VHH binders against Phosphatidylinositide 4-phosphatase SAC2 (inpp5f). Designs and how they scored, part 14

Target 1, 352 residues: Phosphatidylinositide 4-phosphatase SAC2 (inpp5f), of Danio rerio (Zebrafish) (Brachydanio rerio) (a8e7c5r167to518)
Amino acid sequence: YKIFMDSDSFYYSLTYDLTNTVQRQGELGKSDQPLWKRVDDRFFWNKHMIKDLVDLQAPQVDFWVIPIIQGFVQVEELVVNYNESSDEERSSPETPLQEPTCVDDIHPRFTVALISRRSRHRAGMRYKRRGVDTDGHVANYVETEQLIHVHSHTLSFVQTRGSVPVFWSQAGYRYNPRPRIEKGERETMPYFASHFEKEVETYKKLVIINLVDQNGREKIIGDAYLKQVLLYNNPNLTYVSFDFHEHCRGMKFENVQTLTDAIYDIITDMRWAWVDQAGVICQQEGIFRVNCMDCLDRTNVVQAAIARVIMEQQLKKLGVMPPEQPLPLKCYRIYQVMWANNGDTISRQYAG
Short names: E, the ipSAE of ESMFold2; O, the ipSAE of OpenDDE; V2, 0.75 times the mean of E and O plus 0.25 times the DockQ between their complexes.

## First folded at step 4 (VHH)

Design d3 (from b4 with G59D S60W R103E R110S; framework vhh_h_nbbcii10_fgla)
Fold by ESMFold2-Fast, scan of step 4:
Structure d3 (fold): chain B 352 residues (1-352), chain A 127 residues (1-127)
Amino acid sequence: as target 1 above (352 residues)
Amino acid sequence: QVQLVESGGGLVQPGGSLRLSCAASGFTFSYSSTYSLGWFRQAPGQGLEAVAAISGSGDWTYYADSVKGRFTISRDNSKNTLYLQMNSLRAEDTAVYYCAAGEYWLTELSPSEFDYWGQGTLVTVSS
């Protein structure tokens, strides 16, 4: 199939439903319903573009619509080759033997795809309003799916990000505004609950990763979030707080491993979606919901780290990666660029 | 440890040009960098003012209205250096200029949002 990009990071495909994860597509099954009833409405974006695309596609079947998302799509083919030099700029190594692609053909290959889907609910500039609204929708909501394809196998791991689901704001008018809580806990609860009820219905179990600073100006938002989670008392929610600035001080992003090591059992227990020609092999048992306050880069770094742990587990299960080895450094570099592109695209969409 | 060191300041006549540099150590500039880099200035007796910022990818830039069309921010990842090219300088551009690093994308260019700061370099525009 082919994926097409319209301007401003809108993506569509004539043959694939970009609005649904692999797992949701499996859950829907083969339906007698027209395509427009099968799409996930949260991610079915430009209504005017839909009319134009239907006109192009459907001279005889007027009920067909083309899945359209706003967000990010990148696909890469990677080769597992441990003979590749680990660090080009550190170069004092023995000369690597340069060989044509026929030598590389002996190494395992896999495809990585990264798809981010921006919710159409609460669309608009992220600094106008944050948090939850009276319909239970949150600002800055994005579903990110990482896919691995090897031979006949397709594996999928999904995470979400979104604003802290309380009523809060930060003015864009003045360049020194403090974040403000707009409603108390009692008034907030119906909308907080509405948000998480929809999330639990869709994803079953949620592990909240809160990256809001535990000290300073962000503390008011983090405190409100934790208090609301405790008052809500839903056994399907697990709350994890990570002091990103404390652990990643000095631009030491490798310290995110402190978080992934601490939650390794939670990551492993969550698993992933796995399908082949015979059908569904296993399902993802929950989702990470990652948030920061007004900066999107912390969320992107943490999601990338979690997704990397999952990818390594998936590749080891598929036998394309040895059980005691990490992914080759050249593969990690391409992977890091994919996630950096994802973060940059999402940031630009929310900045305007 | 993260350090930012500014250079290139000095005395210049109105209408002149200067290029400020900010050398970073303790971290590496790359296209996968998550940190926004920016320039702030503080005129005598005034508070910090945001001048320009550039995203980790270099795809997003910001300029204060007072400098749009005159200043250009850029980065050289191979040299681990941030630049501010200042053209058509005016007396009101006289300030200490600070290099700063913070989160990859910021809602606003507030000094409180930046974690790492240089010591500053003085730019004086006078005849």
Scores: ipSAE 0.000, ipTM 0.264, lowest interface PAE 12.7, mean pLDDT 76

Design d4 (from d1 with L106F R110E; framework vhh_h_nbbcii10_fgla; at its last look DockQ between E and O 0.06; V2 from the best seeds 0.00; counts 0 for: pae E 10.3 > 2, placed apart)
Fold by OpenDDE, look of step 5:
Structure d4 (fold): chain B 352 residues (1-352), chain A 127 residues (1-127)
Amino acid sequence: as target 1 above (352 residues)
Amino acid sequence: QVQLVESGGGLVQPGGSLRLSCAASGFTFSYSSTYSLGWFRQAPGQGLEAVAAISGSGDYTYYADSVKGRFTISRDNSKNTLYLQMNSLRAEDTAVYYCAAGRYWFTELEPSEFDYWGQGTLVTVSS
C-alpha cells in the first residue's frame, strides 16, 4: 500500500485504512464500502472538513473523500545481521541525513512500520488541554501500532496513550505550574467510567501504566487516577504505577527495563495480532494504556520499551531472530530512531 | 551523577572559527533517544539564551536565528560528547557557553527544560 504524507503530521492512503489496526480490519472483514465509511471515527481527522460533502449523499463523494490521520507514520526495512557494526555518526544538519538502511539479500529481512493515530477529540495544545471531558474523551489520546511484515505475515501490536482521565488542568507552559484537580471524585466518576467503558469495549482489557510521579507536584494527579480506578472497580482494568523520574533519575533511561521486566508476563499474555494469507493466527487480547502528565516523552520511552519486547518475541516466533539473541545493533538503532521520531512528532503536534 | 564538562573556549578574531566540546558523564547517549542536549550562552549583562540543541536521536536540531547557518551542533555517541562548531564568529557571539542536558525534547527550548548544566566555557570574539 502507498502512504502519503503532508508535512510531518498528516497521512493518508488511497488503498489502506490508516485509521484501523490490522486487528480491527480483520474484524471488520472484507467490504465494498469506501474507505471513509470503514474508518475508526476517533482518528478520522478531516471528518469535520468533509461534512458538507458527506451530507450531499452523492456517490461521487466516495471518490473524493480520503480519510486523513493526524499522527506519525514511518516504515523501515530491517535486516537481521549480527556481524554488522552500526557506527553511524549523526552529524550536522547540513549533512544530509542518511536514512539508515538495513538491506542485505543474504540475511533475513523484515519490514517495520510505526503508525500513530491521534484522536480528533479534544485536540489541543499542551498545558491547555488536560484530562477528561464530559464526553469521556481525554487529552492527547494517541493509538500507536507497531507492524512487522515478513513475507505473507503481518504482525501488529497496539498501544495507547492519553491524559489521566480526571478533570485537571495545568496552566503556564514556561513556569512548570502545579497541576490542579478541577472536580471532586464523585463528580468525576461517571466520566471516568464513560472513558474506560469505551476503551474496554474497543480493546477488551486495559493495562494502565501510570508514569506520573508518586511524589512532588504530580502526585495529586496520580492519586486521583488511582482513586478513580479503585472506585470504578472493573476487572478488565489493571493498574500499574511506575515512577519514571524516580527510576530513571540521572538520565538513566535504561532503568525502564525494570518496568518491562516486572510486567513481562503481562506483556507476554497480551499477545499481538497476527495475520497471514490463511487468516487470523492470533489476536491481541488487551492493550497497554500508558500515560504520564502530558503523555509525551516518558510515555514514548515506555511504549517503545514494551514494543521492543514484543518485537523480539514476534521475530523469534517467526524464526527471523534467534532465540537467545537480542535485536541486532543496527536494527535496534533504527528501531530507536523510529520511536524517537514518533515521540517528537507527537510532541510537536501536542505543543501546537 | 550526570556531569557535563565544556571545553574549547577561548579568544578568536571576528570571522574566525571555534569548536566547543562537552564531555558528558553519568549517562550514555545511546541509551535513550528522548533526551535533549543543548548549548546555551550568556553574554555580559544579558540573560541566558538557547544557541543550539539536538534531540537524543540526533534527528532534530534547533538553532537560534542569530546563529543559523554559522553554528552546527553535533554529537559523537562513541565519545559521549556534544560539539558546537562555530563559524563566522561575531563580536556579539562573545559569551560564556554552557552545555546542558534535558530529559525530554521539546520544540520550545527553555533553560528550565534542562536538568543538567556544565560550568561553562568562555568564548571571546575580539579583534
Scores: ipSAE 0.018, ipTM 0.294, lowest interface PAE 7.2, mean pLDDT 88
Fold by ESMFold2, look of step 5:
Structure d4 (fold): chain B 352 residues (1-352), chain A 127 residues (1-127)
Amino acid sequence: as target 1 above (352 residues)
Amino acid sequence: QVQLVESGGGLVQPGGSLRLSCAASGFTFSYSSTYSLGWFRQAPGQGLEAVAAISGSGDYTYYADSVKGRFTISRDNSKNTLYLQMNSLRAEDTAVYYCAAGRYWFTELEPSEFDYWGQGTLVTVSS
């Protein structure tokens, strides 16, 4: 399939439904309907423009309407080569960027893609939007799909991010603005439940990874979240907290491995979507829902770390990567840049 | 297109203070940006050393052990400028100081992790 970008923010494809994951497209079944009739409504950004065309009731409008998402798309081909070249260095005053060395054609190759789909709900002045609304929608909701493609195999792993689904705010004009809870826990219960009822219907099981600080100004938000999870009491929700600031103090973001090691069995048991020429081989058994206060920097780092664990399992299963070694440094660096670009794009869209 | 320009270097007596500035053009800092900003230095005949860094949100900072408690990194996104306040300067702080920007959220602050660099500003601490 082909993916077209209008700007840094908006993407479309003439033949592929960018609003749906590989897994959801398989669940929808075979159809010759136009793309816009089978989209995931959450990510159908040009819906209002389409409404005007649908109201015209033209018989052929279906073929002219192409679904558009807001988010991020990047595709890279990676090569598994453990003989690292000298071109992995960044430009510096002492080590200017050099011409790359030749990559041998006999090494295994695979394609990695990231597709992030921002929910069209809660669009607007995003620096003031936090939490849930009375329709059960949360701020900064993004579904990120990581795709691996090798020969005829397509593998997919999906995660979500979204604001803590309680009613809260945070002023944007001061350093370290204090967050405020706007509604009590009993008043919040039906809207929290509304949000997660929709989430469970879509993903079946959720593992919440709450990255807010357990002390200080963020504690009030984390406490509110846990209280609502306990009140909702749904067996399809698992709640995990990880104090990102405590573990990653001094910008030691490699310490996110403490989290991925601790939940390694949960990650492994979740599996991924796998399709090939014969059809669906397996499916992802739930989803990670990751948040911090704004669902930007901390969330992006953790999602990248979880997705890397899955990617390595996928590549080892396909024989692209040997079981005894980590990814080559060059592959890992490109992976990091892809996820950094994802985070930067989501942050720009959130800032408005 | 992207440019980082340092200023504020000079000659200072031991125990003195300087404030370095790094003005960015061609891209903008953001409180929510995934970009990380840092100061590196290189003394004569020495390799490049990470001095201080600050995350895109400003909530996470790094300081080398040799400068902790004496130097303060900060940023002003409205002015698109990174700062390094250097207090209680010592002779061993003499170096060319470089401003750098990158999408750093990985292992260790290495020069290869930063995409954009300034040309440097000389700081000399001497009697």
Scores: ipSAE 0.000, ipTM 0.464, lowest interface PAE 10.3, mean pLDDT 79
Fold by ESMFold2-Fast, scan of step 4:
Structure d4 (fold): chain B 352 residues (1-352), chain A 127 residues (1-127)
Amino acid sequence: as target 1 above (352 residues)
Amino acid sequence: QVQLVESGGGLVQPGGSLRLSCAASGFTFSYSSTYSLGWFRQAPGQGLEAVAAISGSGDYTYYADSVKGRFTISRDNSKNTLYLQMNSLRAEDTAVYYCAAGRYWFTELEPSEFDYWGQGTLVTVSS
């Protein structure tokens, strides 16, 4: 399937449903229904076109409407090669370049794809109010799917991000905008519950990773979130708080390993979706729901770190990586750039 | 194509202040940019030393222990410019100062991890 870009933030495919994860596509089954009838409504940005065409009883309407997502798509083919890059590989005027081999049969190859899907609900940046609304939708909701493809195997790992689902707002002041809680716990609970009931229906179990600062101006939002989770008392929710600022200040983003080490068993137990020619091998059991307040780089760094742990487990299980080694440096650099591009695109959609 | 151009260097007495600027072209500073931006310096006969860095979002900063409390890094996305405010300058701060850009989460504060570099601006702290 070929994926097309309508603009830098809009993507479509003539034959592949970009609105559904691999796991959701499997759950829908194989049907003769046209693509647009099978899409996930949350991510179907051109849905308004369908009403007009259906209302007119237009012939072949199912071939005229191609679902478009807003978000990000990047695909890379990577080679598992642990050989060192050396300065001697640089061409010199006196040393001729050796012809590269067209095929490397020694080293395993895999495809990695990253797809981020922005919810069409509450996607407008005009809102001073963040958090949850009276329909149970949260601001800045994005589903990110990481795909690994090797021969006939397709593996998928999905995470979500979105605003803290309480009623809160932040003034657009240049200096030190302070967040405010707009409703108390009792008034908030029906909408908080509505949000998580929808999430549990879709993803079964949720591991909340809260990256809101535990001190300073963001603390009020983190405290409200934790209190609401405790009052809600849903056994399908697990709450994890990570003080990103404390651990990663001074641009020590490698300290995210403290978080991934602490939740390693949770990551491993969640598993991933796995499909081959014979059908479904494995399903993802739950989802990480990651949030910060306004620093989108925190969420992106944490999601990338979690997805890397999963990818390394997947590649080792497929036999394309040795069980005792990390991802090769060259692969890791390309992987980091893919996630950087993902974060850049999502940030652009929020900031304008 | 990407280019970084430093300005604001010069001769200053100990205890004085200077503000360095780094103008970027070929890419845009914004909250959507993932470029980590930093200042490195090289004193005569020594290697490059990381001085200060700021993340793509602007929310995280790094300062070398030798400059903490004296230097402030900032960025102005509307002007596509990175700044280094240098206060309480010492003779030891004498160096060529370089502006550099790299991607934020794989940017170790090592010269090899930055993709783009300016030409450098000389700062001399002397009586």
Scores: ipSAE 0.202, ipTM 0.624, lowest interface PAE 5.1, mean pLDDT 79
ESMFold2 (binder alone), look of step 5: mean pLDDT 80; pTM 0.821

Design d7 (from b4 with T34W R103E L106E; framework vhh_h_nbbcii10_fgla)
Fold by ESMFold2-Fast, scan of step 4:
Structure d7 (fold): chain B 352 residues (1-352), chain A 127 residues (1-127)
Amino acid sequence: as target 1 above (352 residues)
Amino acid sequence: QVQLVESGGGLVQPGGSLRLSCAASGFTFSYSSWYSLGWFRQAPGQGLEAVAAISGSGGSTYYADSVKGRFTISRDNSKNTLYLQMNSLRAEDTAVYYCAAGEYWETELRPSEFDYWGQGTLVTVSS
């Protein structure tokens, strides 16, 4: 059994559908169909291995078909405590630990889960071409869901990332090669439209965050993307361009706040999914679609910043965090590590 | 607040091995993985030359012809550390080795494209 388990990037659950967000699970909750028929096909990585059994639709398939995603899962329990504990209080492995204290009883707690689901349609480095294909699928497509659990409350915020959905490629003989557009606007439009039609059906409204540089070698891709969005003219699409390289030059990643401040109303108006024992309290109305070109990590930094703004709003709404305080530094450090692990895992899956 | 600190240099005999480390503070490699990280060296009486570089996502590496097949660059984002594994060392590898972090270079690895530099660590290859 051990000999056949060669990846810590595949995740499954015997009792939970990892392929669907909390909101999509709620929308499917009235179905009497077995779980495997209700999974999101985009993220059902073992479907090909069990295709014959699935095609037969036998009752026994429900017992044997466990949906597997490729991506990332991390869960952390966090304590809202503005008095940082010293790391030097941690005992050596060979020394006895101090007796437990009751200090933790006075501080609110919450669980954060981060789930990234990689699309099975255009896997990793298998494709030398980037962008969109003739089936309307984009390279490097990942859905990332951030979950907050407090008592009976489950809150969820979802973002997507993927390649710019035009036909483009890079020459493979140089480090940092310049990109090239492979098809014109008219030829591209059916596939561009196919991609966004599917996205709008799933997420209702899309806010595109384009992180492609507005100067230099990346500009050709950014220009093509903007032109295609304008020609497509879909009122459910909002286009936001942020020159990550210009704003975050010199290791000034705190300047991502310039972006989150500029789109703060858009972030707030999008809301989040919220369920409790009585049912659905509210739904997320739209999604951020963040795109990269050469650097998957720009996307990760921006998504983390947006998700942090949402998490702070959620925690304040739940009364877990005071309205006038930022996230405690210890919580923020754990949160940063969680998102860093997410980005590293996704990058590794595309690089091999 | 951004600092890079090299370690692992020293005296080694020809044919020996050393591993250099570069520890970063003031930023995290995971959030900064879109920045290229690299190793440069300066031999006595010569200018800075590129040794090896790794892209932000780890999808691309560069090695100077003189070290290709002997040196391996890697990064550990969890430890905020860049490494250079140096095997089959030669007298001509004697230099002060600097780690650097900076923006993506277009067609050639250039010192001028790196914003942050360590203080250097001396590697001496001699019997």
Scores: ipSAE 0.000, ipTM 0.269, lowest interface PAE 14.5, mean pLDDT 76

Design d8 (from b4 with T34L R103T W105Y L106D R110P P111S; framework vhh_h_nbbcii10_fgla)
Fold by ESMFold2-Fast, scan of step 4:
Structure d8 (fold): chain B 352 residues (1-352), chain A 127 residues (1-127)
Amino acid sequence: as target 1 above (352 residues)
Amino acid sequence: QVQLVESGGGLVQPGGSLRLSCAASGFTFSYSSLYSLGWFRQAPGQGLEAVAAISGSGGSTYYADSVKGRFTISRDNSKNTLYLQMNSLRAEDTAVYYCAAGTYYDTELPSSEFDYWGQGTLVTVSS
């Protein structure tokens, strides 16, 4: 697959549908229609150009336009190597580039790709008007897909993030802005339901990870969210709350493991999409919908931690990673940088 | 035992430059940081003003309109240090500058949202 960056944070491919996950592409089947007619409308940022060309209906006009997403794409090839005491470089001749050691025959390799797709609905900055709107769209909606490729195998794990789907706002950068709820529970329910009906139709089951602080100024939003989930009473929704301030105070990043350990069975039961040359082997059974309020770093850290658990399970199942070992340090460093780049890119689009 | 310690303040002439440093101890800077790091200032006889913030991952930055284009916030994970490069300094930049660790970029006075604060370092822009 060839993926191109048209401008900062806009991506396209001439042959691959960047708007659809591996699983959605499989569900849509094989079509003889042009790529732009098969795309997921939520992530089709240049859709207006297509409509204008189609509306012209000139018989000699070429209607083929390449779909563009806004978000993030990074692809890395990684080597599984646990030999920290390896002196391969030191034992090599002074001109090592001329005498390869065939180390790639000893160590397994895999490709990891990270794709984030920003919704074109409610495009813009995340401050002042947040939450859900009257069309059921939420602010800051992003779908993130992590792909693993080994030989003929392609594995995919998808997560979403977005604003708490109630009607709420914050005053922006002005003096001591505090969040406020703009509509009551009864007024909110049709739009809350509209949002989750669309999500359930697309992803089937949702595990909500709420990272809004359970104390202080964020509590009003967290309380409103939980109350609305309980009133909605949809069996396809599971609600998980994690108080970041309480668990990660003092900059202890290892405390994110408390969350991933607590939901390990949920992560494992969700599984992942898996295809090979013969077809579909496995499907993802639901999705994590992660939210926070003002800090996009919390969401990114949690999604990265969940995605890492899944990747290690995938690599162990494929036999490219030993069952009793964590990810090698060199692989982890590159993986960490990929997820940091993802978070940074999304934050630049929303933080101001 | 989390501490933030500012340094680099002092007297500088209008149009000059200063680089402030904030050394963090009791925690390590990393790409998985859950907290934003920022600079706030308080001019004599005035309230606290947000100056600049940088995300835990280091890729997203915020600047107050009054300093945009003149100040640059950065971090060095190997030194566990936050920096503020201040260029084209003006008399109105005279203030005590505070380093803080907290969770929000778009709040102007987020003292309740920032868990850790330094002691402050004085910057005086005067002939």
Scores: ipSAE 0.000, ipTM 0.333, lowest interface PAE 12.0, mean pLDDT 76

Design e1 (from b3 with S33R; framework vhh_h_nbbcii10_fgla)
Fold by ESMFold2-Fast, scan of step 4:
Structure e1 (fold): chain B 352 residues (1-352), chain A 128 residues (1-128)
Amino acid sequence: as target 1 above (352 residues)
Amino acid sequence: QVQLVESGGGLVQPGGSLRLSCAASGFTFSYSRTYSLGWFRQAPGQGLEAVAAISGSGGSTYYADSVKGRFTISRDNSKNTLYLQMNSLRAEDTAVYYCAATYGWDYELPSEDSFDYWGQGTLVTVSS
């Protein structure tokens, strides 16, 4: 695939639909419709161009409208080699060729790609009013897809993030930083329901991971969210609250692994999309919807940790990584940088 | 565990500059990208005040209104070191400056309750 950057925030491809996950592309099946008619409208940032081209009866309209997403794309090819030194090593003399074959013939390799797609709804930077709007759209809604490619196999795992879907606001630091609930539960419900009905239709089941602090200033938002979920009473929603700061205190082994260990069965049961040349092997059974207040650093850390658990399961199932060994250090470092770049990019697009 | 060691404090004349450094160790990840870092200060007879903070990725920053345009926070992840470049110093900037770290902080209003690890502080005195 060739993916192009139109600007620091916009991506397109002439041959691949960046607006749809691997699983959604499979669900659409083989279609004779032009690409722009098959795209996911939520992530189709240049959709307005179509109206003008159709109105002008422009010939070959599908050659003029290449779908553009806003977000993040990074692709890395990684080699599973447990003998690799630090990537920072200055003195690294060349090792004489001792093997008759290429290193790639000895060590497995895989491609990992990370794609984040920002919703065109609520497309501006962070403002005082957060949460859900009267169209059921939430602030900072982003779909993130992690892809693994090995030989003929493509594996995909998708997560979403977005503001807590109640009506809430938070002023800037200069004015009044306290978050406030702007509408009561009954007034909120139609818009809360609208948001989740769209999500359930798209992803079937949702596991909500709420990272809003359970004490102090943020508590009012977390309490409103839980109450609204309980009142909505949709069996396709599972609500998980994780006190991020509380659980990440202390020893390094008490970090985000506490969360991933606690939800390990949920992660494993959700599975992941798996496609080969013969078609669909496996489907992802639901999605994680992760949030904090602005869905930036805490959200990115948790999504990265969940995605890592999935990637290691995928690589072990493919025989690319030994079942009793961790990911090689060099691979892990590149993986961490990819997710850090993802988080940084989303922060710049939303917060400035 | 996380350890933070500040350096670079001292006596400086009004209008002068200082650069504070905070060396961090005990991070879970190689480049410490999962740890957000900040500077807090405590002036004589006052409570802790958030001065500046920088997210784990380095993409988001916070500055108190009293220091905007004068102070710059930065991090060098290869050295696990946080910096605060302080320019155009005023007598009112006299305080003990503390380096602080937390795991996965967003750039909401920084508060002492949101940061888990703290250095011992370094004194900055702005005086003739």
Scores: ipSAE 0.012, ipTM 0.491, lowest interface PAE 8.8, mean pLDDT 79

Design e6 (from b3 with Y103F S111D D113Y S114A F115Y; framework vhh_h_nbbcii10_fgla)
Fold by ESMFold2-Fast, scan of step 4:
Structure e6 (fold): chain B 352 residues (1-352), chain A 128 residues (1-128)
Amino acid sequence: as target 1 above (352 residues)
Amino acid sequence: QVQLVESGGGLVQPGGSLRLSCAASGFTFSYSSTYSLGWFRQAPGQGLEAVAAISGSGGSTYYADSVKGRFTISRDNSKNTLYLQMNSLRAEDTAVYYCAATFGWDYELPDEYAYDYWGQGTLVTVSS
């Protein structure tokens, strides 16, 4: 395989630009620019080490610059087989010593890959300051791309996460930190606008999914966010509020289906990137920007649920899943583990 | 109804070991769950201190600097139980230990305010 990992969850590839989504790579293919200018600067973690050469636009930079991201990469090869179960495969008493049989022509196969790219901006600032800064960057910003590959077809669906883009903190003069809003609406607006102008330029349309609790200590952050969105009044922003704690109390995280059912038309209308040997078949129109107060565990669950809906639509469109069936249990278990690993890895990186 | 019940506390000599257990009811542990589970302690005359936390998947853990390398947090989803293995115990580890659970919270910054469900506590005394 062509993707390598260092001990601190830094990833690189000699053959693939990990900083760009499939859709951005296709768009950049029309540009006559050297590699380092085509790399997405937000996720180019080793850029600072070569800053002097990059600033001078030295041609030799192209010889040794391999983009390194910080985040998560996992790739799995899956077989669509509805007659398998963990017990049946594990036991295999009737065929324990049988030679392997060819199953490629019997059961469809696909590759699923999950890539999370942590922004190099605001790195290491998790506990002291959250929200937006004066450069328009937000804490805990991650782009997550889910890839499906079948033969020559590559399909991609992208989501982002990040802190609520107002000025807020949880500075602790004692053990129990409470969130505080540090700037008023007028003072906040230039930086809020800067953040979303960059997001709209990159992703065209944003559907904000706010998972901040609508009651209790998190309410102050959620109220500030909604108020700022309304004042900003950008037609490219759609705001969705979901009280995660209220709907998912008592380990009922499967109730996230309430959210995905409610926004099913939005999910479907957003589409996905689709490329084959002939070129681009379709493009993703917009992005989900998911946040909670800490933008970690709750966000991961919601993004996984949305990505699953998309994956099942993609697999049915490719004819590798029948329209009337869910994903096979064995595939679903591997998929859930991939997303759990993603969430855990991102959380560890922000702990410092 | 979500309930957490701690057990395994007691008197132990310095350098000794104890294993604390926390039995959960009213919800099911899952390696894919967003539930974060943690251990907090309150030493005599002091405030509440976060000790260790484990993610819903069990793949990520947090430890306070004071216990790192000595304590190990783990979970058994089949028994719906959280554990804290405490090795190389010191007099300063003497405290009431509390099991806590939260849904969709940051396990890497176990904050008392963020945890919704708490056990009654179990006393650990490290003394010769």
Scores: ipSAE 0.000, ipTM 0.238, lowest interface PAE 14.1, mean pLDDT 76

